VHH binders against o26223. Designs and how they scored, part 74

Target 1, 191 residues: o26223
Amino acid sequence: MKLLWTSQHIKVTVHIDGKVSKMDVLEAIKTRRSIRKYQDREVPEELIDKILDAAMCGPSAVDERPWHFIVVRNREMLEKIPEVHPYGAMVKDAPVAIIVCCDSSLEKIPGFWVQDCSIASQNILLAAHSLGLGAVWTGVYPLEDRVEGIRRLFSIPEHVIPFSVIPLGYPAENPGTRDLFDPDRIHLEKW
Short names: E, the ipSAE of ESMFold2; O, the ipSAE of OpenDDE; V2, 0.75 times the mean of E and O plus 0.25 times the DockQ between their complexes.

## First folded at step 3 (VHH)

Design r20 (framework vhh_7aqx_2)
Fold by ESMFold2-Fast, scan of step 3:
Structure r20 (fold): chain B 191 residues (1-191), chain A 125 residues (1-125)
Amino acid sequence: as target 1 above (191 residues)
Amino acid sequence: QVQLQESGGGLVQAGGSLRLSCTTSGFTFSDYAFSWFRQAPGEEREFVGAISSSGGSTDYADSVKGRFTISRDNAKNTFYLQMNSLKTEDTAVYYCAAKRYSGITWKSPSEYDYWGQGTQVTVSS
């Protein structure tokens, strides 16, 4: 299917019926939504491998690539995350979660690890969406109590900073897409 | 104005102990992570130890692990460095430092918003 234009601007979008892995990159970016309800169905290891490969392909400040990932499938561990993360209730219902971490010993430019880990987190969300999965970014850093709670729960060393917890699974909800384009935020040649 | 003031330095024999204090004013103490750095003559400032704003995380330079302990007292707006089993190579000016959170990196001096003026520690053989 094709969407040709709107009253605001002309758009051409191709929908590949029922095959999200064949989705155009722009469509994937525009149709990705936070998914907090998951089917009671395991995610194959092969899909997690593809998602983590995509996470590591992000640009990184001075190519420092400080990211590390913890893959959590253990039900007892997933059920403990809401105890240390107040807005992570949905994690206990997910078949798997990925914890995005920064190894501070790999950091070359102070502060840019936040951008690096944000890029990795977004790539996880986009890759999951393209593979027919749903995911949501739950924030850990910069909230010190959440950082320490997650560190303690997963035995994360002091030089490693947990950044985000991303539960994922086959979606059990289908929120509509958003049209967020705002031409007033685009400036030509100067502000 | 924001101020950090070190105390507790001095001369000590090798194998001895000292406790450094850093008293702070001019900001909300509980919002800040704290670190100690040291500098020997002719050398750059090096990281010694750090404590997070929550107090739940600490980190130390390899050279001081097991000998030094950092702690904080929010009620007194003060943080400490307990130095045990001192060695002659621990001789340096010790600086306390503060930043709004502990997340980015504790080991780079450039990450810190506020610094004390330093206190001399001399360890004799």
Scores: ipSAE 0.000, ipTM 0.132, lowest interface PAE 16.1, mean pLDDT 84

Design r21 (framework vhh_7aqx_2)
Fold by ESMFold2-Fast, scan of step 3:
Parts: sequence; C-alpha cells; structure tokens
Structure r21 (fold): chain B 191 residues (1-191), chain A 125 residues (1-125)
Amino acid sequence: as target 1 above (191 residues)
Amino acid sequence: QVQLQESGGGLVQAGGSLRLSCTTSGFTFSDYAFSWFRQAPGEEREFVGAISSSGGSTDYADSVKGRFTISRDNAKNTFYLQMNSLKTEDTAVYYCAAKRFSGFTWKSPSEYDYWGQGTQVTVSS
C-alpha cells in the first residue's frame, strides 16, 4: 500500500518513531493532549497533507465546507504570531502552524461556520496525534483583536475570518492522561 | 429598547475640529463593537472608523487615517469620533453603528445590528 490514508478506506496505518501502530478512534480521542513544547525537527509535508485531508472530512452545515487553511513554516512569521496572540507564545518554537479560516463567500447560512471550523480544528488535533505529532488549539475567533491581528499579519482578505492557530510538531513533552468523565452531566430522558 | 443617538455635529471651517458622540442604551455596551459611517449627498454610505468591543483594536478609512480618532467610554455607554484637520470633502451625514462581533469586517454596513439616525457635519472652505 503506497498510501497510508485514503478517503475511500476506513482504516489507516500510522508510523510512529519507526514502529507501525494503529490507534483506534476512542484511544486517539481519550489520549490526545495539548502539546506546547516541540522538538527541533521538521514535520514532513506528507503528514501535513494527511492532517488537512482529515480536517476537511468533518460534517458541515448544509455542506457549505467554508474552510480554508494557511500552512506557516516560515520562522519569522511564526515568531510574529505572539505579537498579535497573547497566548500564542509557543507558536514561535513550533516547526509549523496551521491557521484555520472561514471563507464567508462559501457560507450558505450565517453563523454555522463557527461549528464547521471548530470541527476542522479538532480533526487537525486528532489527526496530528494519530500521526505521532503534538498540537494545540489557540483561539482566535471570537476575539476581535486576535482576528484582526492575524488577518493583517497573513494578508487575509476581508471576506475571510481566521478562526484558530494550531502549532504542531514532534512532542517534547508527555503530559499524563486525564479522567474527564463526569456522569453528573448526563441526564436520562429529560433534565 | 435599543437606541443610538449622535451629537456634536455642525458647521466648522476647513482645518477645524469636531468631536462626535454616540450615546447608547438598551444593551450591554461592553459586548459591542462600534463604528462611524458617513454619507455625502448623492453618495453611498461609507466606512469611516471602528473600535473593537475590548477597545484594543481600531481601524480607519484611508481618507481619514491620522486625522480622525475613535474612542469609547464604557462607564458612560458612549463612543466618540474626534475629527481633526477637517476638509471640505469630510462634509456628510455621520452615522454611528453597533454590532456584536461576528468575525466579518466592520467596513460593511450590512454587518451592523443597530444604527443612529445621523448627524450633519458641514465643513466650509
């Protein structure tokens, strides 16, 4: 098999540090952690392509699929992100970042693009994790100052809204697992 | 009931200054971004300047940049347009507008939830 991923197949093979591993969906969801420290090591373009393929597979309101993505590898540009995003300090140390954007010209009904871009962002995090990478979602929308700062920094057109900045790389930290299950938040039949 | 009311317009000589105010009521002021638009006779309504809900970001039309300053006072539920070095080309009806942040640019009139009724600014040669 030359391709490790295809939209026609429900299974993929993942290579992690020379090992072939298949992470199931529940394991990926439960073990994904925000990673803010990265190795000084480049991420292959092939992995970025697989991550973006996965990002575009999310459900979208009336199938509007308003997503656009900016892939940033330029060190000088990554170093400028913290100037317009106060909680984006880790981005300057990442080998690559993905900016998730909404193209409003593709929006069919107002407001649902936020959900669409949230799904795309989470798929990026899960796909990165499944491929042995670490990533973190840094929020841009709905914070006006961050939206306009990122728009100006990356020459994003007026009809396009930057939604999130996701730095990613090979992890240089290993945060422990979390038990987040809370049965008090589950109501049967009614509140 | 939501209301936006402009004040501070009038007649001024070229090179002079005016300060417009927009007093608001009926919503939580700090949740809204604010803008000024203007409309000259026979022209369409155009963007002048905007200030974000936090007050941390401002934007201006190229024609007024460096001459006009937008500001907000959350304690008074009022925002302002300080207009300096006025030119005859600045003659227009000035409108204040408010929007809850949607992520789209503040340069489009259609993005705004609430509008004032307008105040006339006339700049004489």
Scores: ipSAE 0.006, ipTM 0.317, lowest interface PAE 10.1, mean pLDDT 86

Design r22 (framework vhh_7aqx_2; at its last look DockQ between E and O 0.07; V2 from the best seeds 0.00; counts 0 for: pae E 17.0 > 2, placed apart)
Fold by ESMFold2-Fast, scan of step 3:
Structure r22 (fold): chain B 191 residues (1-191), chain A 125 residues (1-125)
Amino acid sequence: as target 1 above (191 residues)
Amino acid sequence: QVQLQESGGGLVQAGGSLRLSCTTSGFTFSDYAFSWFRQAPGEEREFVGAISSSGGSTDYADSVKGRFTISRDNAKNTFYLQMNSLKTEDTAVYYCAAKRWSGFTWKSPSEYDYWGQGTQVTVSS
């Protein structure tokens, strides 16, 4: 059994372009970028445990928490992902990937598992970024070919739906900052 | 009104081949994933093979991999099961089935929206 870190007394350090900094929540949200190039460095299990702890802290519809996670470190398996996911080429170059899954037996309200697994996926991306890692969300659901391909490749049970594949590692690229604020998308009181 | 109709079943000797067809009507063919299931006397209905709504992905039961091929023809609203190197244990009633993809597996009969009435395949020694 792995020891999971709690939010109490956890120190977070971010590595950006060889610099180490402490990141507040808004900075983490605003500076997280999709990272598709990774250094040839192992990601410690302790960091994966922290990321998965954060993933499970997301809100879920009627507290159903339907998420399950597959951690993939085996290079042969990572190299097979692009065969069933055409836009997952970067996965084979990552030291590790997390597959976010929905266990339908845990679903309490129909259809909300998509939002639940989206929240878990985003928390993985933010937690990875806060720990000095880079990651990218590669879409699986709702694309039938990708869902069935990933299910077959990882022997995922019939009642479990693979939702996303998130490769992660120490970043080997820095795509820079985006300014995405658009006031025309904000409507006061009415549309 | 949705209809699925199998054809191409019959008697064949072990080592022979058959092609099953499933002709469909009453829905938009390209929106549906298609599968073949079979049921031997006294047994449960089991998965044989499936093809995605795009036609880009297929899956097969381990017992038929390398021998059977599923395909679809959107212009004809028909999908097929090419059965090669038939064995006596392939003897069963073969059913075609259609589902709008829901995220759940192709391998569970309960996930399918529409079914054909079945066609008998008998493989003699």
Scores: ipSAE 0.260, ipTM 0.683, lowest interface PAE 4.0, mean pLDDT 88
Fold by ESMFold2, look of step 4:
Order: C-alpha cells, then sequence, then structure tokens
Structure r22 (fold): chain B 191 residues (1-191), chain A 125 residues (1-125)
C-alpha cells in the first residue's frame, strides 16, 4: 500500500510483544511528557533493547559515540539512588532505570560529549514514549555531588562520567500535552 | 603521591624552538588528560594547550596555534610541549597540569587535579 507522506507526518510501525503500534515522529516529540509515576508492571527486556538501540542512533561529535548505558532493575539499587540524587525520588518506584554515561577514553573533541549524551538521553525518552512507556530525565552531570554519588553506587570507573539517570515504566499518570511555542525565541538572519 | 615535574625551560632567542617535558608519577598515566598553562609576571595563569587521555584530541590557545604542539609518551609517563617560532610574548612560567577526563572544560585552571611547580621560559630579542 502506497501512502501519502508529508515531512511532518512520518509513520513508523513497530512490533511490541506481538502488538503493532504507530506514532508519527512529530507527534512523539510534541506529546512526550516527564512521567514520574509508574504502574507495578515489569518492562520487558525487548523494549529496553529497542530503547538502547534508538539511543545509539543519535549523532555524535565526529562520530565519537562516547556513551555507555547501565540498566538497573535491582530493587535495592534503585532504592539507593535517592540517597545521592535529591530529585530522583521517583527512581525507587520505577521498575527499571537507565544510567547514561560518557567514557572519556572515547572522546575525540573535548567537551562535546555533553551534547552527545544529551542526544542519547533524549532519544531514550522518545523511544520509551513511542513504545507506550513513560520516562523522565533526572540530571546528574554537572552536579559534582550527584556525579560522585552515582559513580560510587554503581562502581563506575573514574574515567567514566555518569550523565543522567532515566527511570521508566508503564505510566500511572497523564499530565497532558503542552503548547510551548514562542515565536519571540526565533530570530531571522541575526539576533 | 602524585607528582608532576616540568623540565626543559630556559633562555632562547626569538624565532627559536624549545621543548618542555612534564614527567609524572603516582597515578595511571593513560587515565589522565594533560594541559600546559603559562603565567607572565602580574598576569593570570592562561591556557596554552591540552591533550586528551587517549591522545587523539588536542586543543590550543589561539595565540599559539600552529607554533606549539602537545604530545604524550605513555611508555615514559611524560607529556611534552614543542614550542616553535617563539616570540618575546611567550615569556612566562609554564605549568603542566593533569585531570581525569570528566567533561568539564579544559581551559580553566580550577578543572585540574594536579599541577607541576613550573619552569621558566624566557624569549629574548
Amino acid sequence: as target 1 above (191 residues)
Amino acid sequence: QVQLQESGGGLVQAGGSLRLSCTTSGFTFSDYAFSWFRQAPGEEREFVGAISSSGGSTDYADSVKGRFTISRDNAKNTFYLQMNSLKTEDTAVYYCAAKRWSGFTWKSPSEYDYWGQGTQVTVSS
């Protein structure tokens, strides 16, 4: 079947546990919200694999791909994260969290790893949303207490920098869609 | 005990060349990024250049680009600053510094964990 496609409406068909789902890319971007309440329901490993595959599809500075990911399902470890991350209280209630890290030995252009890991983190949020999950990006870098706390908890080597902690699960809340477009933030030709 | 020690400073004529060495001990050399800073009398310490822990990435201050080259030798736990086409404005005390790669900026002295004692470079006309 041939469908008419516009640049704003690209349909993607995926298989999730024997189910077919569709979400336009622009729809995913516009409707994704931070989700901090989760159902008592496991997230299949297959979905985590798809999310991490998407995370690694992001561009990086000179293709340096500095990212590493820690998948945390252990209840005791999830419950310890709030002890070192004051705004990570919802992590203890999530069935799983992904820690996005940078391996400094892979850096090719100094300092661009922050952009690289931000792109990977956003791709995690969008992929989770497209698969029927909710997630939230909780900041670790550049806050030194959070960086060192997370590094200690998960035995992260000194040359590896924890960037973000992203709890995810099937959502137990619906904060709705926001309209945040502000034309005053758009500048033509110069400031 | 972590130690960084500069050597190779001295007096050189304008247009000449000089090679500084920074010998390190007390940490795993390959885990660290390194930089050179310099300080003229009465001035703040300024960034000269840096090299990543892998050695695959370098950065330089605009004032030295094309004239200075940073390199590292893992077998000798040493990194270097090759200074060519020296100018009288390059006169300063040169310091080597080391940090673990962490994603902080490389140009601020506050980002560095360990420092050498400095070596004087004097460029005469």
Scores: ipSAE 0.000, ipTM 0.110, lowest interface PAE 17.0, mean pLDDT 86
Fold by OpenDDE, look of step 4:
Structure r22 (fold): chain B 191 residues (1-191), chain A 125 residues (1-125)
Amino acid sequence: as target 1 above (191 residues)
Amino acid sequence: QVQLQESGGGLVQAGGSLRLSCTTSGFTFSDYAFSWFRQAPGEEREFVGAISSSGGSTDYADSVKGRFTISRDNAKNTFYLQMNSLKTEDTAVYYCAAKRWSGFTWKSPSEYDYWGQGTQVTVSS
């Protein structure tokens, strides 16, 4: 059985003036887009703190909270990330990037750290968007070349696994909104 | 239940070749890095080589570099140790091991989650 839902198109409002827009959770989720172009404008530390706070508010398996975050503002380091991440070209143009990592020593149940770090990463994206910033999730794990590249670049210990690189900045593009609702993907009670 | 089973061992003359196989079950093959270790009588178990979960990276002990090659077949849940130019000093019980992907350090036995029972390789002069 398919649920008949009506999808409303929500326009993405990009605040270029740096004003924090208050948006509800559903609006943030619905209007969030990957942003790969950024203004030549610094992101205040206060916003990064809020984003990281949000990143740590997600659930984790058995409350293991295995995540660590590397905040990268150094231009030289940002410019080196694309060298080890083929799809991270936009990172060099971002004023800041957050690298989400897992400390494997904190893992209580094997394998769930991927979900934990994914939740953290998504919260970063949503929080960024709600604060008037643009961001994109560039996957590192599970691609070994990327993992190793990021590890070496940032001297990440062996027991710590880089998971994602998320460049952030004030948006210099507006990709618009997408209607991604698909009732065919909804099954009632059984497949 | 997790299982690793070695095969392909046996007696071979020096200069000969053998191909060992390790067939796995009970876990997601693609999520694991794999290694070969060997243990000669009276000796400690030593690292032979490893292959990353993606297969994009390999590492070998210096003693086997250029002679041994590790590969993996995800479709078969099997990885291999091709041993060429075998020497008498290569005589040992060869063990396959699996490690959940967590980095690129593969040389310590303690890092591996699962082990096979081993297969005897004997190289005669």
Scores: ipSAE 0.000, ipTM 0.252, lowest interface PAE 13.0, mean pLDDT 88
ESMFold2 (binder alone), look of step 4: mean pLDDT 82; pTM 0.832

Design r23 (framework vhh_7aqx_2; at its last look DockQ between E and O 0.01; V2 from the best seeds 0.00; counts 0 for: pae E 19.9 > 2, placed apart)
Fold by OpenDDE, look of step 4:
Structure r23 (fold): chain B 191 residues (1-191), chain A 125 residues (1-125)
Amino acid sequence: as target 1 above (191 residues)
Amino acid sequence: QVQLQESGGGLVQAGGSLRLSCTTSGFTFSDYAFSWFRQAPGEEREFVGAISSSGGSTDYADSVKGRFTISRDNAKNTFYLQMNSLKTEDTAVYYCAAKRYTGFTWKSPSEYDYWGQGTQVTVSS
């Protein structure tokens, strides 16, 4: 049964001029893109606060909320991240990065923290986009060298696991929109 | 089939040295972190040390720090435990282990995907 989903092409209006465009949730989701180029412009603390607020609004397993966030603005530290994260080259060009971590001591059910931190990370991306910023999810966990590299770099204790590094900034690129809807990935009632 | 095989164990006098090897097959060696564990009779299996997939990081139990060194040779699909200044309390069956993904701790046996059969190390007084 071909679900006739009419893909409405939502025009991604990347407001380069820092104007906070009000996006509804579906628009934010549909138009979000990974942004790896940033303007030489600082991100206000107010926006970071809003992003972090959003990051903490996601659900978590049995409401364990295991996430912690490291906000990195120090240029030296930002420049060091690519040394331990080979696909994090863009971090050095970002005015700020958020490192999402899991405190294992807060975990109530083993393993769900990955989902929790993923939700938090995605909320960061969506919030950033809705606020006129660009961001990209650079995976840390589960790659051991990245985890340990970030851990050492930021003196993260053993019971805390770095999960993702998310550079943020005003976008200096516009990758355009993608239609990612695939009806073949939808199964009705059974596989 | 995934295989890990320890070698190099044996009898050694206190103060002596041994080098254990773990030869692997059945997976992409470079994608895995590796560890050594040991188990003495009547004791729980304990963490000895680990090396990251890149070899850029190592971790050791406090009891073996400064005496033991872990290294890896990707060309040989083999990693090693160099044991120096051996003590009688180092007597145990030594196991090599492999994990592809990072867990919460290197020290937990449950974090590892594959294990060797073990090799006996006996340190005599």
Scores: ipSAE 0.000, ipTM 0.253, lowest interface PAE 12.1, mean pLDDT 88
Fold by ESMFold2, look of step 4:
Structure r23 (fold): chain B 191 residues (1-191), chain A 125 residues (1-125)
Amino acid sequence: as target 1 above (191 residues)
Amino acid sequence: QVQLQESGGGLVQAGGSLRLSCTTSGFTFSDYAFSWFRQAPGEEREFVGAISSSGGSTDYADSVKGRFTISRDNAKNTFYLQMNSLKTEDTAVYYCAAKRYTGFTWKSPSEYDYWGQGTQVTVSS
């Protein structure tokens, strides 16, 4: 059945001819918002697998790939995160969280792991958004109390550095889109 | 078709106030930085003040700093110059100008893509 909705009522068309629209990468980047309220709804493991696959597609310094990911679904553990990570209060309400970590034994160039894990973290946010999920990056590194708190809570060894905690779930809020382009931030040829 | 149009000019006594408006069309207002320039008879266009595309950064010529205030209203595609404590030396034709992208200052007229037609401000003693 072919359904077409006019621009009078709906800005999107639904096609039934066997073709389903996928979110364009630029659309995903421009429309992703930090989501801190989640539905009481399970996130299938299959979606988490796709998100982690995307996380590992990021470039890294000299291909060092220093990242590790902890997937947290246990309610007791999720509820303990705010005790050591005060700006992660919404994590207790998420059905799942991903902790992005650096394994320092994998570093080939000291100090670039922050960029590597930042790239992986952003890919998680974009992949989650493209799959209909909401997420938010909550910062752990470089705040020492948060790093040690998360490390102890999840039994993370000393050579592994927790970088970020990313709660995710089906969104229960819609903060809308923003237009953030600022030409004053662009410099031609030199600063 | 890009258009900038100034309004709000006129005659005012020294010490008075006046507010100029620059209404724009034909481009995405939020992508542009805006400036006011002025030109007295026999002189080159002089920088008065500028506001960034985000509205978060402003700059003013020393001669008007503390007396003039620049603002923008994205909902109305309009850029303003509030002029207080006017002096006879402020008498000039005032122009609004718009540009995208610069790696340098806002003060050079040659860096601006679009200009209004100008509005006369006359400050009498």
Scores: ipSAE 0.000, ipTM 0.107, lowest interface PAE 19.9, mean pLDDT 85
Fold by ESMFold2-Fast, scan of step 3:
Structure r23 (fold): chain B 191 residues (1-191), chain A 125 residues (1-125)
Amino acid sequence: as target 1 above (191 residues)
Amino acid sequence: QVQLQESGGGLVQAGGSLRLSCTTSGFTFSDYAFSWFRQAPGEEREFVGAISSSGGSTDYADSVKGRFTISRDNAKNTFYLQMNSLKTEDTAVYYCAAKRYTGFTWKSPSEYDYWGQGTQVTVSS
C-alpha cells in the first residue's frame, strides 16, 4: 500500500550490447515476434510505466478509453495463470505480466471495447519490443472459460472484462524473421 | 418461442438431496451459458452456480461450494443442479437462467437473456 511516483519523461531508446539503436516504427512493427522464453532478470518499473503510457495512446472508439491494466509480479499469482489459461504456460516463467481489462462502465458504443483493448494490447507488444523486451499476447476474451477464470483469480469486478494476458521480460530466444506480405490479399477498387 | 422450465423442486429434510432440471427450447442450447439463482422471501435474487457454454468451466457461490454441482446435457437441451447436504438456509425459489456469452460476469442477474418461472425448494429441520 505504498504510494509510487512514476517518471513521465522516459525516452524510448534501445541499448543493445553497448550499442545505441533507434528503431523506427516500421522496423518495430516488422521485427516484433512473440517471445515466450525469458531471462531470469527483473524488468524495471520505469520500463513498465513507459509501456503502459504507450498502451493508452492508441485510438479509441468515440474516445471511450475503457482500458484498465493489472500489473502482476507476484510469482505465486503468475504460477496460477496456466490453471485457468491452457495456452498460458509461459506466463509462470515471466518476471511480470500485464492483464488488459475493459471497464464496461466507460463504454460509449456497444462492442468497440474489443477493438480498443486490441489496440492497447498491440501497443504493449510494440513498446516492449522497442525497449529491448519480449512479450506475447495470450488470448482471454472471447473465451468464456478464460475470462471467468482470470476474473476469479485476480478478483476483477463484475463490470470489468479481462481481455488479454501479456507476459513480458528480457528475451531468452530469438525467433527468425517472417516474410508476411501477401499481394493476393490486396484488392484494387473492388473485391 | 424461447422457454426455460424448472423441475425437481419440493420439500426435503436437512441433510437430504434434490436434483433440479431446467429444460430449454427455442434456441441453440450449445451457444448458451447457464446459471441457477435463488431468492428467499424478503431477499434479493442471488447467484448459486454457473456452467460455461463449452461446459469446461463452472463457478459456485461460496455458500454452496462443495455441496452443489451444476451440469449440462447438450443432447437433451437440459441442465441440472445437484444439491447435496441441504441446509435450512438453502430454502428459496430456484430460477434457471440462460445467457449468450458477452464477457460479463455469470453472477449478475441483469446479464441473463432468458429466465425460468422458478421452482420452490423447502428444506425442513
Scores: ipSAE 0.333, ipTM 0.720, lowest interface PAE 3.1, mean pLDDT 89
ESMFold2 (binder alone), look of step 4: mean pLDDT 81; pTM 0.827

Design r24 (framework vhh_7aqx_2)
Fold by ESMFold2-Fast, scan of step 3:
Structure r24 (fold): chain B 191 residues (1-191), chain A 125 residues (1-125)
Amino acid sequence: as target 1 above (191 residues)
Amino acid sequence: QVQLQESGGGLVQAGGSLRLSCTTSGFTFSDYAFSWFRQAPGEEREFVGAISSSGGSTDYADSVKGRFTISRDNAKNTFYLQMNSLKTEDTAVYYCAAKRYAGFTWKSPSEYDYWGQGTQVTVSS
């Protein structure tokens, strides 16, 4: 058969018994793990663009979309992050990191930017996983010393708040499976 | 019963120095970030300087950077503003402020949980 299910624009692959090999949404959610060890491999710009597109597709309070992103590939800058973020040691070993920021001038309803930037951060983690990459959310906000340290390191203006630093790369570890479903946390009709 | 009380204001000549203190009570001092704001007659309240809850980070308004230093003494439940090379433009009522929860920025007055009553600083030419 002559390339009936491929083109330069679209590629569909079938793997054993007609199963599509690409990860679906529920599989991505259930199998995503924090990855802190990365291969010595460059992450293509195309994949970063897809991840950032996914980050911006999250819902936001009154459609305020307050997020901005800094993409850090410079090794010297990545090596400085652990100096201002005590639990960010793995960032220096990542080929790239994304800093999720809130531009407070874009906020329309007080306080909801935290949820907005959390959603953007989680979309980065899920998108990375779906593309065969590993990532981890390292917390910046609401820890004042980390917020101001990251702000100064990357020349972030005062009206912009660094929210999270997410290193990512091709995974060099494969964590075991987790069973997180707890029916005791589900209440029917009332508490 | 949270209280913030400024002291150390007064009249000083241009080029002189003053040290402001803010004594606090009614909360766990080490859990709070602290800032100084000032307000000149007819102007809005503006940011001067801030220090994080750990003391590891400080920030200053561009107009005072290099001249003013903020510090904190957890054992005394007090924080300070050392003002050097004072200018007539530094004349204002100086307010101390405290915040418990990380909000947006140190520079927004609305982010602060508690405020002092203010102390007058007057710089003569």
Scores: ipSAE 0.000, ipTM 0.231, lowest interface PAE 13.0, mean pLDDT 84

Design r25 (framework vhh_7aqx_2)
Fold by ESMFold2-Fast, scan of step 3:
Structure r25 (fold): chain B 191 residues (1-191), chain A 125 residues (1-125)
Amino acid sequence: as target 1 above (191 residues)
Amino acid sequence: QVQLQESGGGLVQAGGSLRLSCTTSGFTFSDYAFSWFRQAPGEEREFVGAISSSGGSTDYADSVKGRFTISRDNAKNTFYLQMNSLKTEDTAVYYCAAKRYPGFTWKSPSEYDYWGQGTQVTVSS
């Protein structure tokens, strides 16, 4: 008089070993691809925290670290991003997006915040990939209409500039990897 | 070398309209975002409205939304502020300003590379 369930419906073991990347750094760099299709699955807050920790570990000019991040999970807000970003259509289908911003009050040397925010953006992409997620960098700065559209949509203060919008999620596509090494672009001692 | 010159200011009665023009020279007009600021006696320079370098985006101070319209004519190297339904509180010296976008904000005077000399707008009751 007992209800029988198939073993495949029951997970009896939960591993509490912490999260460690099994991908080495060079493998992560070489195999990361832009991912624009995502599974309908929530990304745990713990993974977002790890990604943002990695983003803030990048070098910055005179250690100014001018970056701020907006984490967007609200479906209505994600659906509004393509209205102000024409090439951001995939963002509406992502479970979460990170907006990388520069706070000008933290800028110590003029103009280097662009490089600083680029480094933070790339670290987000690499960290996401190393954690089994997919992401893509969609450009905001230096495109004037996108900068002001994103600023207004997310109530970003006037002294802060949105740099990139990075949707991320569990991948629903696998574009494969690329072999991009080109020795003709390497010059020894002089051009 | 670089010049911004306002025109179209003057005396107008409340409820009236004025169109301000800013003619520019000495730079590539299409590379710049443009704004209007105003300054009433004894007050600081405040933002009125802005138009992006592409012309695709505009922004306005809350006090002028729905009454003022900013526009640009790249062929004439000129941009405009159409002011409708003028109020006595709109009385100020109006300045045109230009910045090479991208930058942090349209609303801070310190972000602007070039300024005109100002044109007086006086709205009487």
Scores: ipSAE 0.006, ipTM 0.308, lowest interface PAE 9.9, mean pLDDT 86

Design r26 (framework vhh_7aqx_2)
Fold by ESMFold2-Fast, scan of step 3:
Structure r26 (fold): chain B 191 residues (1-191), chain A 125 residues (1-125)
Amino acid sequence: as target 1 above (191 residues)
Amino acid sequence: QVQLQESGGGLVQAGGSLRLSCTTSGFTFSDYAFSWFRQAPGEEREFVGAISSSGGSTDYADSVKGRFTISRDNAKNTFYLQMNSLKTEDTAVYYCAAKRYSGFRWKSPSEYDYWGQGTQVTVSS
């Protein structure tokens, strides 16, 4: 529990379940891992609110911000996702999933919505990790069968493109960190 | 002892406005999400609107979206439903409800821990 200030200068007490991670930005980026096993435990709406706020703070081409999000907590709906997404088996065991979508009517520059939605997806993963949650990005776009399967399952309009499905929960696994720095991929001045 | 108590109901003309209040006691108000439900004669209890425990998320039934606004005042342990542009179809008993860790799973009555006793809203043509 902590006291927070809102835009209305009111104090709000938020109950957090005690598994919230606190880390700086570089630590969050370097220690984030894909998490596919979750505790049987609800994620508070306050944490989902913070994650979605972070998702919408990403840079966007010509400030088009084409992202929309579907938050899925209904167990019956979560259980149907693996039927249309072969690598989404872990989603049925998650307490919540976020579907990142692009509203193509908001697109101002062709094709950059993919980058916009990728940025939103990564921000969800980093925000979740910083809050003590685990998440994994499961790909939907550009795989046509997955796009249409998710669209039908969630009644998504034809002008909206489902981009990724991101299950979230308190982690029930703890993979080690990775050391991925490769200086051979850095070139000075020219190739 | 937990209590939720509605007020502000009554008779109003179509096109008018009412503000419902739900005062609460017996729990830590800031830990709870709040919703309004309504029940017309012969119907099941249906979702009207919800506000998360943080106040950062709200949701509304399609039939009231744009006309009704839910809000909360943690200092007063009270939450509200501002009802504008009322229609005769809005006539119902309105119930306030509370749940912990609500998230977006707020449309089913069975998700709620505590309920008020209801307040009648009647909209005449």
Scores: ipSAE 0.000, ipTM 0.118, lowest interface PAE 17.1, mean pLDDT 84

